# Designs tried in a protein design chat: VH-VL binders against q8ixk2r445to577. Part 172

Target 1, 133 residues: q8ixk2r445to577
Amino acid sequence: FFGMLQNKGLTDYCFDYNPPDENQIVGHQVILYLCHGMGQNQFFEYTSQKEIRYNTHQPEGCIAVEAGMDTLIMHLCEETAPENQKFILQEDGSLFHEQSKKCVQAARKESSDSFVPLLRDCTNSDHQKWFFK
Key: E = the ipSAE of ESMFold2; O = the ipSAE of OpenDDE; V2 = 0.75 times the mean of E and O plus 0.25 times the DockQ between their complexes.

## First folded at step 8 (VH-VL)

Design q2 (framework fv_recaticimab)
Fold by ESMFold2-Fast, scan of step 8:
Parts: sequence; C-alpha cells; structure tokens
Structure q2 (fold): chain C 133 residues (1-133), chain A 120 residues (1-120), chain B 112 residues (1-112)
Amino acid sequence: as target 1 above (133 residues)
Amino acid sequence: QVQLVQSGAEVKKPGASVKVSCKASGYTFTGYYMHWVRQAPGQGLEWMGYISPNSGGTKYHQNFQDRVTMTRDTSISTAYMELSRLRSDDTAVYYCARVRYTGSYPFDYWGQGTTVTVSS
Amino acid sequence: DIVMSQSPSSLSASVGDRVTITCQSSQSVLYNYNNKNYLAWYQQKPGKSPKLLIYWASTRESGVPDRFSGSGSGTDFTLTISSLQPEDFATYYCQQYYSTRTFGQGTKLEIK
C-alpha cells in the first residue's frame, strides 16, 4: 500500500509531514491536513516491515512513537525496523501500534483547530480507520 | 548477477528534452529505490532525485524539480529520467544507481552511465 | 544541503605507500538513535561508474580489499589505504546520505 493515507471518519484529511527545515527531517510531529491529491508531503508507503514511510525525502523517514508518548513523530528508517516504528494495518482499516498496544486515531490537537494522529485505546470508531488513496 | 544497463549517448540542442533509460536485472526491481546522479566534465557527482519502482513515488532535488520527470515500467524492470529545457551546462554523464529499500543506504550498484551533450 | 569538503584535491603516491584522504561535513551525519554515521566512500576510475568501497563510515563493502578502511564520526572522516596497489590509482569521493545526498569534490590519487 502506498499513496495518501486518508482517515475514514475525518474524510477530507490525510497524513501530512511538512518539517520546517528540509535538512532536519526527524523529530517533528506528523499532522493531518486537507488532502490535496498531489502526493508530495502527503505521500506515504506501508511496508512489509510494518513501517509507515515518508516517501518524498532522502533518507526515508519512518513514523515512530517514543516511549510514553501518544504523538507520531518522524524518525529515520533503519535497516531493521525498531519496535517503535511498527504498525499493523488491519483488514478493517485500523492502524495498530504493536509496542504500545494502541491504535492511531484522528484527533483535534489540544488548544487548536488543527488535527493530528494520536495513539488511543483501540475502538471501532471511523476516526481510527485509515486507507490509502 | 545485478546489472543496471543504460541507454546510449545523446546529443541535443538547447531547449530540447532527453529521456534516459535504466534497465535492471538480477534482483527484484520493486525492492530497491532507483536514484539518478549526474557528473559534468571535470566536476563531481550531483544527486538529482529518485523513484520508488514499487509505488511510483518520486523526490527531486530542487535544482531539477521544474525540469525533471522520473518514471518506471515494472513490466520490463526499467526506470526513466527525462530532463527538459536543456541548457549547455546540462552536458554530463547521467547515472542510475540503486538503493536498498531496507532503510537509508548508499548506492551499491550503478549503471554504466549515459553521456548527454547539449550544444548548439 | 550538507556540504562535503575533501582534502587534498589531489595527491601523488607510490605503490606500497599508506594514503589518507579526509572528508568533512558541514553538519553531523551521526544519527544518535542507531549510532550510525551516514557516510560512504566511492572509487571512480576514468570512464567508469563509481564503485562503493565503505559505508556507515567504517563498514567495508563485500569484495573490497582489507587495505581500504574508513574511520571517523560526526563531521570528520578519513579513508585510509594501508599499502597502495597499482589498481588503486583513481578518484575517491565521500558521500553523506543523512539528508538528501551530497558528495565531496573528489580526491585524485596519482602515481608519483
């Protein structure tokens, strides 16, 4: 699977990564933004190593969740995917983070009108269901 | 054995376009990124961009973003790099080179190079 | 872009000599989460494609003779050829793959 990673519940929003400095791809939070259909900063690939790769920069970024956190941040991809970079994309569209036992949910960023993907307890909510466009 | 075989030399006039091909063999084409690097006479190596043969996703260096298009055809394991609105300073040897999909990695195999000469 | 600077731009040596080429990056290419330096060295002979020698700053590519070694971390790197052989006369390039990809200007190794 590859393309724009869109939310089923928040239907106009896609995974988006737009770091302030292109030379510093790591450490910034992945956001949700209106799907523009052009790929670029919204183009991701789900790999056989259970990674979500940001496929528009070299080196490739891989989405990770640091221990004790619920935000998705960009790390560099590694030859062997570390556990914090592994997500199971399930048949129902849920995106399960193995290390934390939580699911990725589209959520409103605290104190803001913007949206971000966050780890939450797994539910059958459409806000936790994702598909590639 | 791994091989990347590129198309033959091209001579073009300023303003024309050139399309270079790179045919892969000896490995799973969709398992590796294909990058393009050029080298002007007497100069060093300059990275232009890459394509994922699996997804078709591309990333171009900003110096080429307005003029380069990278594509691939998985049925014949071939990647293409087209550079438009050619200038005399685009005269160079153009290389394709593969990168392992398992994470950031250097260029482990290179094509033999395609010489592109741009002159009036 | 991360700028890569090599020194010297050229050097003359004899077979059997120990040769050292240096490479500096304008910012660190060490990724602290995996403790790897995203730095490679290539050899290029006239009319030929570059050939990968070293990656991760010090890991030798399969088939590369053990007289080639890489060292360094962060921003300062060296390529060493412990006992120069006739086939080693070539241009050598360092390359970072930490953020995009950029190459040093090259070091031409010539026979004395």
Scores: ipSAE 0.418, ipTM 0.820, lowest interface PAE 2.9, mean pLDDT 89

Design q20 (framework fv_recaticimab)
Fold by ESMFold2-Fast, scan of step 8:
Structure q20 (fold): chain C 133 residues (1-133), chain A 120 residues (1-120), chain B 112 residues (1-112)
Amino acid sequence: as target 1 above (133 residues)
Amino acid sequence: QVQLVQSGAEVKKPGASVKVSCKASGYTFTGYYMHWVRQAPGQGLEWMGYISPNSGGTKYHQNFQDRVTMTRDTSISTAYMELSRLRSDDTAVYYCARVYYSGSYPFDYWGQGTTVTVSS
Amino acid sequence: DIVMSQSPSSLSASVGDRVTITCQSSQSVLYNYNNKNYLAWYQQKPGKSPKLLIYWASTRESGVPDRFSGSGSGTDFTLTISSLQPEDFATYYCQQYYSTRTFGQGTKLEIK
């Protein structure tokens, strides 16, 4: 699967990555933004290693969650995906982070009008359901 | 065995376009990114960009963004690099080179190169 | 872009000599989370495509002779050929693959 990774609950929002410094693209937080269909910042690939890869960067970025955190950040992809970069896209649309045993949920970023994907306890909420478009 | 076989030499006039092909064999075409690197006579290597054969996604170096288009045809395991509005300083050998899909890796296999000469 | 600088631009040596080529990057190519340096070395003979010798700064590509070794971290890197053979006279390039792809200007290794 590759394309825009859209939320079922926040129906107009997609995974988006647009770091301010193109020479330091890793380490910044993945956000949610209105789906625009232009690709680039919203074009992701789900791989057989269970990675969510950002294909329009060089080097290629892979979404990760650092130990003890709930935010999704961009890391460099590796030959063997480390556990913090593995997400299981389940049949019901949930995106399960195996290492933490939590699910990715669309949430409002504290103190702002923006939205971000965060790790939360798994529920059957539409805000935890994702699909490629 | 892995092979990247490129199209033959081209001679073009300034202002024309050139399209170079790179046919892959001996491995799963969609498992590796295809990058393009050029080398002007007597000069060093210059990275131009890449395409993901799997997704079709591309990334071009800023120096080429307005003139380069990279495409692929998975049915024949072939990648293409088209450079438009050619100038005399585009005279170079153009190489395709593969990069392992899973992360950032060096160029482990290169095509033999395609000489493009731009002259009036 | 990360700028790569090689030294020397050319070097004359004899078969059996130990040769050292250096490469500096304008910013670190060390990724702190996996402790890998995203740096490679290539050999290019006239009329031929480049050939990968070393990657991750110090890992030899399969089939590359033991006389080739890489070292360094962060911004300063070295390629060493411990006992030159006739087939080693070529141009050598360093390359970073941390942010986009950029190459050094090359070092021509010539017979003395």
Scores: ipSAE 0.019, ipTM 0.673, lowest interface PAE 7.5, mean pLDDT 87

Design q21 (framework fv_recaticimab; at its last look DockQ between E and O 0.85; V2 from the best seeds 0.00; counts 0 for: pae E 5.6 > 2)
Fold by ESMFold2-Fast, scan of step 8:
Structure q21 (fold): chain C 133 residues (1-133), chain A 120 residues (1-120), chain B 112 residues (1-112)
Amino acid sequence: as target 1 above (133 residues)
Amino acid sequence: QVQLVQSGAEVKKPGASVKVSCKASGYTFTGYYMHWVRQAPGQGLEWMGYISPNSGGTKYHQNFQDRVTMTRDTSISTAYMELSRLRSDDTAVYYCARVKYSGSYPFDYWGQGTTVTVSS
Amino acid sequence: DIVMSQSPSSLSASVGDRVTITCQSSQSVLYNYNNKNYLAWYQQKPGKSPKLLIYWASTRESGVPDRFSGSGSGTDFTLTISSLQPEDFATYYCQQYYSTRTFGQGTKLEIK
């Protein structure tokens, strides 16, 4: 699967990565933004290694969750995907982060009108269901 | 037995377009990114951009963004690089080179190069 | 872009010599999460495609003779040929693959 990674519950929002410097993609938070249909900063690929890759950078960026955190951040992809970069995209649309045993949920950023993907306890909420468009 | 075989030399007039092909064999075409690098006579190597054969996604260097188009045809394991509105300073050898999709690696295999000469 | 600077632009050497080529990046190419330097070295002979020699700053590609070695970390890197052979006269390029792909301007190694 590849394309814009859209939320079922927060219907108009997609995974979005807009680093301050497009030549330095590591360490910044992945956000959710209105789906624009142009690919670019919203174009991701789900791989056979269970990675969510940022398609528009070389070397490839891979979404990761650091120990003790609930935010998704961009790391560089490696030959063997480390555990913190592995997400299981299930048939019901849930994104399960195996290392933490949590699911990716569309959530409002504290004290703002912005939205971000965060790790939360797994539920059947549509805010935890994702699909490629 | 990995091979990247490129199309033959081209001579073009300023303002024309050129389309170079790169046919892959000996590996799974969709498992590797295909990059394009050029080299002007007596000069160094210049990265132009890449395509993911799997998704069709592309990223071009800023210097080529408005003139380059990279495509692929997975049915024949071939990648293409088209450069439009050619100038005399586009005279160069154009290379395709692969990058391992499952990790971050340098260019492990290169095509033999395609010489493009732009002259009036 | 990360700018790669090689030194010298050219050098003349004799068979059996120890040759050192240096490469500097405008910013660090060391990735702190895996402690790897995203730096490669290539050899290019006239009329031929570049050939990968070294990656991760110091790892030799399969089939590359052990007289070739890479060293350095962060922003300063060195390629060493311990005992130059006739087939080693070529142009050498360093390349970063930390953020996009950029090459040094090349070092031409000529027979003395």
Scores: ipSAE 0.505, ipTM 0.840, lowest interface PAE 2.3, mean pLDDT 90
Fold by ESMFold2, look of step 9:
Structure q21 (fold): chain C 133 residues (1-133), chain A 120 residues (1-120), chain B 112 residues (1-112)
Amino acid sequence: as target 1 above (133 residues)
Amino acid sequence: QVQLVQSGAEVKKPGASVKVSCKASGYTFTGYYMHWVRQAPGQGLEWMGYISPNSGGTKYHQNFQDRVTMTRDTSISTAYMELSRLRSDDTAVYYCARVKYSGSYPFDYWGQGTTVTVSS
Amino acid sequence: DIVMSQSPSSLSASVGDRVTITCQSSQSVLYNYNNKNYLAWYQQKPGKSPKLLIYWASTRESGVPDRFSGSGSGTDFTLTISSLQPEDFATYYCQQYYSTRTFGQGTKLEIK
């Protein structure tokens, strides 16, 4: 799959990545922003290795969750996807992080009025349902 | 047998555009990014940008962003680089080179190069 | 952009010599999460396309002779040819691929 990765519950919000320096993509947090498709910041690819790839930069970025964290952070993709970069987009729309056994949920960012994807215990909430446009 | 075969040499006047093609064979075209690199006479290698042949997404070096367009036609496994508003310092050999889609690797195969000469 | 600086710009040596070419990056190309240096070396002969020799700083590409070796980490890297052969006359480039891709200015190796 390729496109904008949109949340069902937080209507019209998509995965977005906009690092301060376009050429320094590692280590910043993935956010949610209103879906617009006008730039390259909202285009991701779900691969056969269960990666969520950010393809607007080379070397390409892959979304990861570091041990003990609940935030989605940009790492570099590797030939064989590391375990912390593997997500399962399930039939019901849930986005399951294989290593942590938690689901991606749209949430309000701590100490902020903006939204981010975070790992949470899996539920059937529409805020944990995702689809590609 | 992996091959990247580029279009032939071009002679252009300042202000014109050039479009260079790169036809791929011997591998799955959508399994690799296509990059473009140029080399002015007697100079080193300069990265220009890339296109994902699968998605069509591009990234251009800032020096070229307002003059370069990269496209592809997956039905004939061909990538294209177009450079507009040519000036004499765009005289160079232009290469296509591939990068494995599933990993962060250097360029393992290069096209033969296309000489573009910009002169009055 | 990460600036890559090679030294020397030109080198003259005899068949059988050991030669060393250095490359310095303006910032580290070591990716902390996998502990790999995103640094490659290419050989380019006149009129020909570049050919990959070394990647991840020290891994030889398939078919590259054992006399070519790479070393270094972070910001400082070397390419060594342990016993120079007549076919090794070429220009050598280092390249980082950690943040976009940039090349060193090249080192011309001439056989005496």
Scores: ipSAE 0.131, ipTM 0.727, lowest interface PAE 5.6, mean pLDDT 88
Fold by OpenDDE, look of step 9:
Structure q21 (fold): chain C 133 residues (1-133), chain A 120 residues (1-120), chain B 112 residues (1-112)
Amino acid sequence: as target 1 above (133 residues)
Amino acid sequence: QVQLVQSGAEVKKPGASVKVSCKASGYTFTGYYMHWVRQAPGQGLEWMGYISPNSGGTKYHQNFQDRVTMTRDTSISTAYMELSRLRSDDTAVYYCARVKYSGSYPFDYWGQGTTVTVSS
Amino acid sequence: DIVMSQSPSSLSASVGDRVTITCQSSQSVLYNYNNKNYLAWYQQKPGKSPKLLIYWASTRESGVPDRFSGSGSGTDFTLTISSLQPEDFATYYCQQYYSTRTFGQGTKLEIK
């Protein structure tokens, strides 16, 4: 699966990554932004290693969750996907993070009009449902 | 055995276009990115960009963004690099080189190179 | 782009000599999460394509002789040939693959 990763509940919002420095693509937070279909910043791939890969840059980036955090941060992909980079995109559209045993939810950023994907306890909310488009 | 076999030498006039092919064998074509690197006579190596064999997605160096087009035909395990609006300073040997799809790796195999000469 | 600077640009040596080539990057190519340096060394002979020698700064590619070794971390790296053989006279390039791909200007190793 590849393309825009769009949220069901938060209509018209997709995973988005745009690092401020193209020479340093890691360490920044993945956000949600209006789906624009322009590729690049909103092009992701779900791989057989259970990675969510950002492959519009070289080297490739993979979404990770750092210890004690609930945000999605871009790391470099590795030959063997580390545990903190493994997600299960389930048939019901839920995106499950294996290590934390939490689900990715579209949420409003605190004190902001922006949105971000955050790890939360798994529910049946459409804000935790995702699909590639 | 892994092999990357490129098309033959080209001689072009300024303003023309050139399309170089790179046929892969001995491995799963879609398991590796294909990068392109060029080398002007007596000069160093210059990265041009890459193509993802699965999605067809490309990323070009800004120096070539408006002149280069990279494509692939998975049915024949072949990558293509087309450079348009050729100038004399595009005279170089052009290489294809593979990079493992999973993770971040250097160029482990290279094509033999294609000499492109641009002259009036 | 990350700029790679090699030293020297050229050098002459004899068979059996110990040779050292240095490479400096304009920013660190060390990935802090896995502690790997995204740095490679290539050998190129006249009329031939480059050949991968070292990656991850110090790991030899399969088939590369033991006399080739890589060291360094962060921004400063070194390629060492412990005892030059006749087939080692060539041009050597360092390359970072931490962000896109950029090469050093090359070091031409000639026979004295």
Scores: ipSAE 0.685, ipTM 0.902, lowest interface PAE 0.9, mean pLDDT 95
ESMFold2 (binder alone), look of step 9: mean pLDDT 92; pTM 0.940

Design q22 (framework fv_recaticimab)
Fold by ESMFold2-Fast, scan of step 8:
Structure q22 (fold): chain C 133 residues (1-133), chain A 120 residues (1-120), chain B 112 residues (1-112)
Amino acid sequence: as target 1 above (133 residues)
Amino acid sequence: QVQLVQSGAEVKKPGASVKVSCKASGYTFTGYYMHWVRQAPGQGLEWMGYISPNSGGTKYHQNFQDRVTMTRDTSISTAYMELSRLRSDDTAVYYCARVGYSGSYPFDYWGQGTTVTVSS
Amino acid sequence: DIVMSQSPSSLSASVGDRVTITCQSSQSVLYNYNNKNYLAWYQQKPGKSPKLLIYWASTRESGVPDRFSGSGSGTDFTLTISSLQPEDFATYYCQQYYSTRTFGQGTKLEIK
């Protein structure tokens, strides 16, 4: 699967990565933004290694969660995906981060008008359901 | 048994466009990224951009982004690089090169190169 | 862009010599999360495509003779050929793949 990674519950919002400097991709938080269909910062690829790759940078960025954190950040992809970069996209649309045993949920960023994907206890909420468009 | 076979030499006039092909064999075409690198006569190597054969996603170096288009046809395992509005300083050998599995890898296999000559 | 600088631009040597080529990057290509240097070395013979020799600064590609070795970290890197063979006369390029991909200007290794 590849394309825009859209939330079922927070309709119209997609995974989005807009680093301040396109030559410094690592370490910034992945956000959710209105789906625009223009590719660029919203174009992702789900791989057979269970990675979510950011396709508009070289080398490719891979979404990761650091130990003890609940935010999704951009790391560099590796030949063998480390466990913190693996997300299982399940048949029901949930994105399960196996290392933490938690699911990716669309959530409002604290003290702001913006939305971000965060790790939360798994539920059957539509805010935890994702699909490629 | 991995091979990248490129199309033949081209001679073009300034202002024309050229489209170079790179046919892959011996591996799963959609499992690897395809990059394009050029080399002007007597000069070093210059990275132009890449395409993901699986998704069709592309990233071009800023020096080429307004003139280059990279595409692929998965049914025949072929990648294409089209460069428009050619100038004499676009005279170079153009290479396709495969990036190993992660996309964070060096170029492990290269095509034989396609010589593009731009002259009036 | 990360700028790659090689030294020397050309070098004359004899078969059996020990040869060293240096490469410097304008910023670090060491990724601290995996402790890897995103640096490669390529060999290019006249009229031929470049061939990968070394990646991750010091890992030899399959089939590359052990006389080729890479070392260094961060911004300073070296390619060493311990005992030069006739087939080693070529141009050598370093390349970073940490942020986009940029190459050094090349070092031409010629017969003395």
Scores: ipSAE 0.235, ipTM 0.770, lowest interface PAE 4.4, mean pLDDT 89

Design q23 (framework fv_recaticimab)
Fold by ESMFold2-Fast, scan of step 8:
Structure q23 (fold): chain C 133 residues (1-133), chain A 120 residues (1-120), chain B 112 residues (1-112)
Amino acid sequence: as target 1 above (133 residues)
Amino acid sequence: QVQLVQSGAEVKKPGASVKVSCKASGYTFTGYYMHWVRQAPGQGLEWMGYISPNSGGTKYHQNFQDRVTMTRDTSISTAYMELSRLRSDDTAVYYCARVPYSGSYPFDYWGQGTTVTVSS
Amino acid sequence: DIVMSQSPSSLSASVGDRVTITCQSSQSVLYNYNNKNYLAWYQQKPGKSPKLLIYWASTRESGVPDRFSGSGSGTDFTLTISSLQPEDFATYYCQQYYSTRTFGQGTKLEIK
């Protein structure tokens, strides 16, 4: 699967990665933004190693969640995917983070009109359902 | 120096297919999207779609979705655009154009264009 | 699609003149996350591919002469050539890259 990763509940929003410094692609938070249909900053690939790859840049970025955190951040992809970069995209559209045993949910960023994907306890909410467009 | 070199002019009959190539040099081919834009004689520019050379993923404009196929061969840094079931109004110059690092950007480098003429 | 409208469709001017062409988008091309306008201007000479002049509405591409400048935000944009030169005979296109890619219909600039 590859394309724009769109939320079923927050229907117009897609995974988006647009780092403030174009020469530093790692370490920044993944956000949600209005789907623009172009790909690029919203173009991701779900791999057989259960990675969500950001494919527009070299070296490739892979979404990760650090221990004890609930935000998704960009790390460098590795030859063998580490546990913090593994997400199970299930048949119902839920995106399960193996290491934390939590699901990715579309949520409002603190003190902001912005939205971000965050780890939350798994529910059957449409805000936790994702699909590639 | 960054360069995009396209294949030569084509003359096709209605109903045929055409496959235009775009060979990239001077940069990391798999690090940049390759877009395709066409221009009919005396008309403006029309965006057709793009391919990610790294993943092979594509996005086509709805007007071309049922007839266009974009592919690439990373071993020779070449992108391809194939348009099937050609009509006379597909007569145009077809351009490949690169989108640089960091998400959505304008087209900083263009191929020289490939003239495709569709006539009986 | 975001529709791009340019005016005028054609313009005749003399060497040394100040020339302005305008571009309007059917919806805003300002991206609030980074506060940038996803708007570019291209120059196309007969028989050649388009050449990028301006991006982010007002940033001049490397190698483009200082006489070319862009301005505007949101939905209304302007390209200005401060002192027209003979080599500026061309068609000029605006383009949004906010959502897919769409171009204005073009402005043909003819030197009198």
Scores: ipSAE 0.007, ipTM 0.564, lowest interface PAE 11.8, mean pLDDT 85

Design q24 (framework fv_recaticimab)
Fold by ESMFold2-Fast, scan of step 8:
Structure q24 (fold): chain C 133 residues (1-133), chain A 120 residues (1-120), chain B 112 residues (1-112)
Amino acid sequence: as target 1 above (133 residues)
Amino acid sequence: QVQLVQSGAEVKKPGASVKVSCKASGYTFTGYYMHWVRQAPGQGLEWMGYISPNSGGTKYHQNFQDRVTMTRDTSISTAYMELSRLRSDDTAVYYCARDRYSGSYPFDYWGQGTTVTVSS
Amino acid sequence: DIVMSQSPSSLSASVGDRVTITCQSSQSVLYNYNNKNYLAWYQQKPGKSPKLLIYWASTRESGVPDRFSGSGSGTDFTLTISSLQPEDFATYYCQQYYSTRTFGQGTKLEIK
């Protein structure tokens, strides 16, 4: 799978990564933004190693979750995907982060007005269901 | 075990197009990015771009972006590189080379090369 | 693009010699989060495809003789052949894979 990773519940929003400097592609948070259909900062690939890769920059980035955190951040991809970079895309559209046993949800951080993907307890909410377009 | 076998030499006129193939064997074709690199006679290596055989996604160097198209056929584990509007300075050996899927690994296996000669 | 500069462009040497080839990048290819240098070295013999020798600046590819070694970090890198053998006469290329891919212009190693 490759394309824009769109939320079923928050239907106008896609995974988006827009680092402030193209030479500093890692260390920043993945956000949700209005789907524009052009790929670019919203173009991701789900790989056979259970990675979500950011395909618009070199070297390519991989979405990761640090221990104890609930936010998704961009790291460099590794030859063998570490556990914090593995997400299981389930048949119902849930993105399950096996290391934390939580699901990726379209949500607002309590102190933020913008939408971001966050790790939350798994529920059957459409805000936890994702698909590629 | 791992092999990349490329199509045979081509002789083309200026303005024509050339399509080079690269057939992979001995590994899971969709697990590794495939890059294309060329080398003009007596010159160094020049990177052209890559394709993800899994997704079909591509990235081209800006010098080739308007003239190159990379595709693949997963049923026969073959990658293709087509270069259009050929000029005499496109005369080169064209190589396919395997990268570890992420685009962040060096090229561990190379095809034998395809000589493309562009002459009037 | 990151520009790669190799020196020398050619070198004459005898079997048994210690040979050193250098490579400089216009920008650092050291990635601070994993502490790796995205730098490789290739060997190319006439009429053959390039062969990977070294990656991550200093890691030898499987099957490559231990007389080949790589060193350096950031922008300055070196390939060393400790005791040159007849089969080592070839052209050597450095390559960065930090941002896209670019190669040095090559160093041709010739018999003296």
Scores: ipSAE 0.008, ipTM 0.577, lowest interface PAE 12.0, mean pLDDT 85

Design q25 (framework fv_recaticimab)
Fold by ESMFold2-Fast, scan of step 8:
Structure q25 (fold): chain C 133 residues (1-133), chain A 120 residues (1-120), chain B 112 residues (1-112)
Amino acid sequence: as target 1 above (133 residues)
Amino acid sequence: QVQLVQSGAEVKKPGASVKVSCKASGYTFTGYYMHWVRQAPGQGLEWMGYISPNSGGTKYHQNFQDRVTMTRDTSISTAYMELSRLRSDDTAVYYCARLRYSGSYPFDYWGQGTTVTVSS
Amino acid sequence: DIVMSQSPSSLSASVGDRVTITCQSSQSVLYNYNNKNYLAWYQQKPGKSPKLLIYWASTRESGVPDRFSGSGSGTDFTLTISSLQPEDFATYYCQQYYSTRTFGQGTKLEIK
């Protein structure tokens, strides 16, 4: 699977990554933004190692969650995916983060009108359901 | 055995375009990125950009953004680098080099190089 | 872009000598989450393509003789050849692969 990673509940929003320097991709938070179909910041690839990779970038970026945190940030991909970079895209559309045992949920960013993906306890909410478009 | 075999030397006039090919063999072509690096006579190595043979996605260094195009043909395991609006300072040996899809790595295999001479 | 600077630009040595080449990056190429330095060393002989010698700052590529060793972390790196052989006279390049790919200007190792 590859393309835009869209939310079922927040229906017009997709995973988006817009680093300040496109050649230095590490350490910034993944956001949600209106799906535009233009690729680039919204192009992701789901791999057989259960990684979510960013926009064919080199060095290749992989979404990760650091221990004790609930935000998704960009890390460098590794030959063998570390546990904090593994997400199981389940048949029902849930995106399960193996290390934390939590699911990715579309959520409002605190004190703003913007949205971000966050780790939350797994529920059957449409805000936790994702698909590639 | 992994091999990257490049097209032969080219002599071009300023303002022309050149298209260099790089044919891969001995590995799964779509499993590795293909990068392009050039070297002017007596100078160091300059990275130009890359293509993902799997997706066709490209990234070019800003110095080449407006005049380089990288493509590939998966049916013949060949990558291409086209540089347009050639200047005399584009005279260089152009290399293709592969890089693992499975993470950030250095270039493990290089083509033999294609000499491009730009002169009036 | 991360700028790579090598020193010296050229070096004269004799067979059997110990040679050290240095490389400095304008910003750290150490990735804190895996504690790896995204730095490689290449050897290039006249008329030939570059050959990978070392990656992750200190890991030798398969088939590379053990007289070649890499060390350093963060912004300062060295390539050491413990006992020069005739086939080692070449130009050496460092390269970072942490943010895009950039090379040092090269160090030419020539016969004294």
Scores: ipSAE 0.195, ipTM 0.739, lowest interface PAE 4.8, mean pLDDT 88

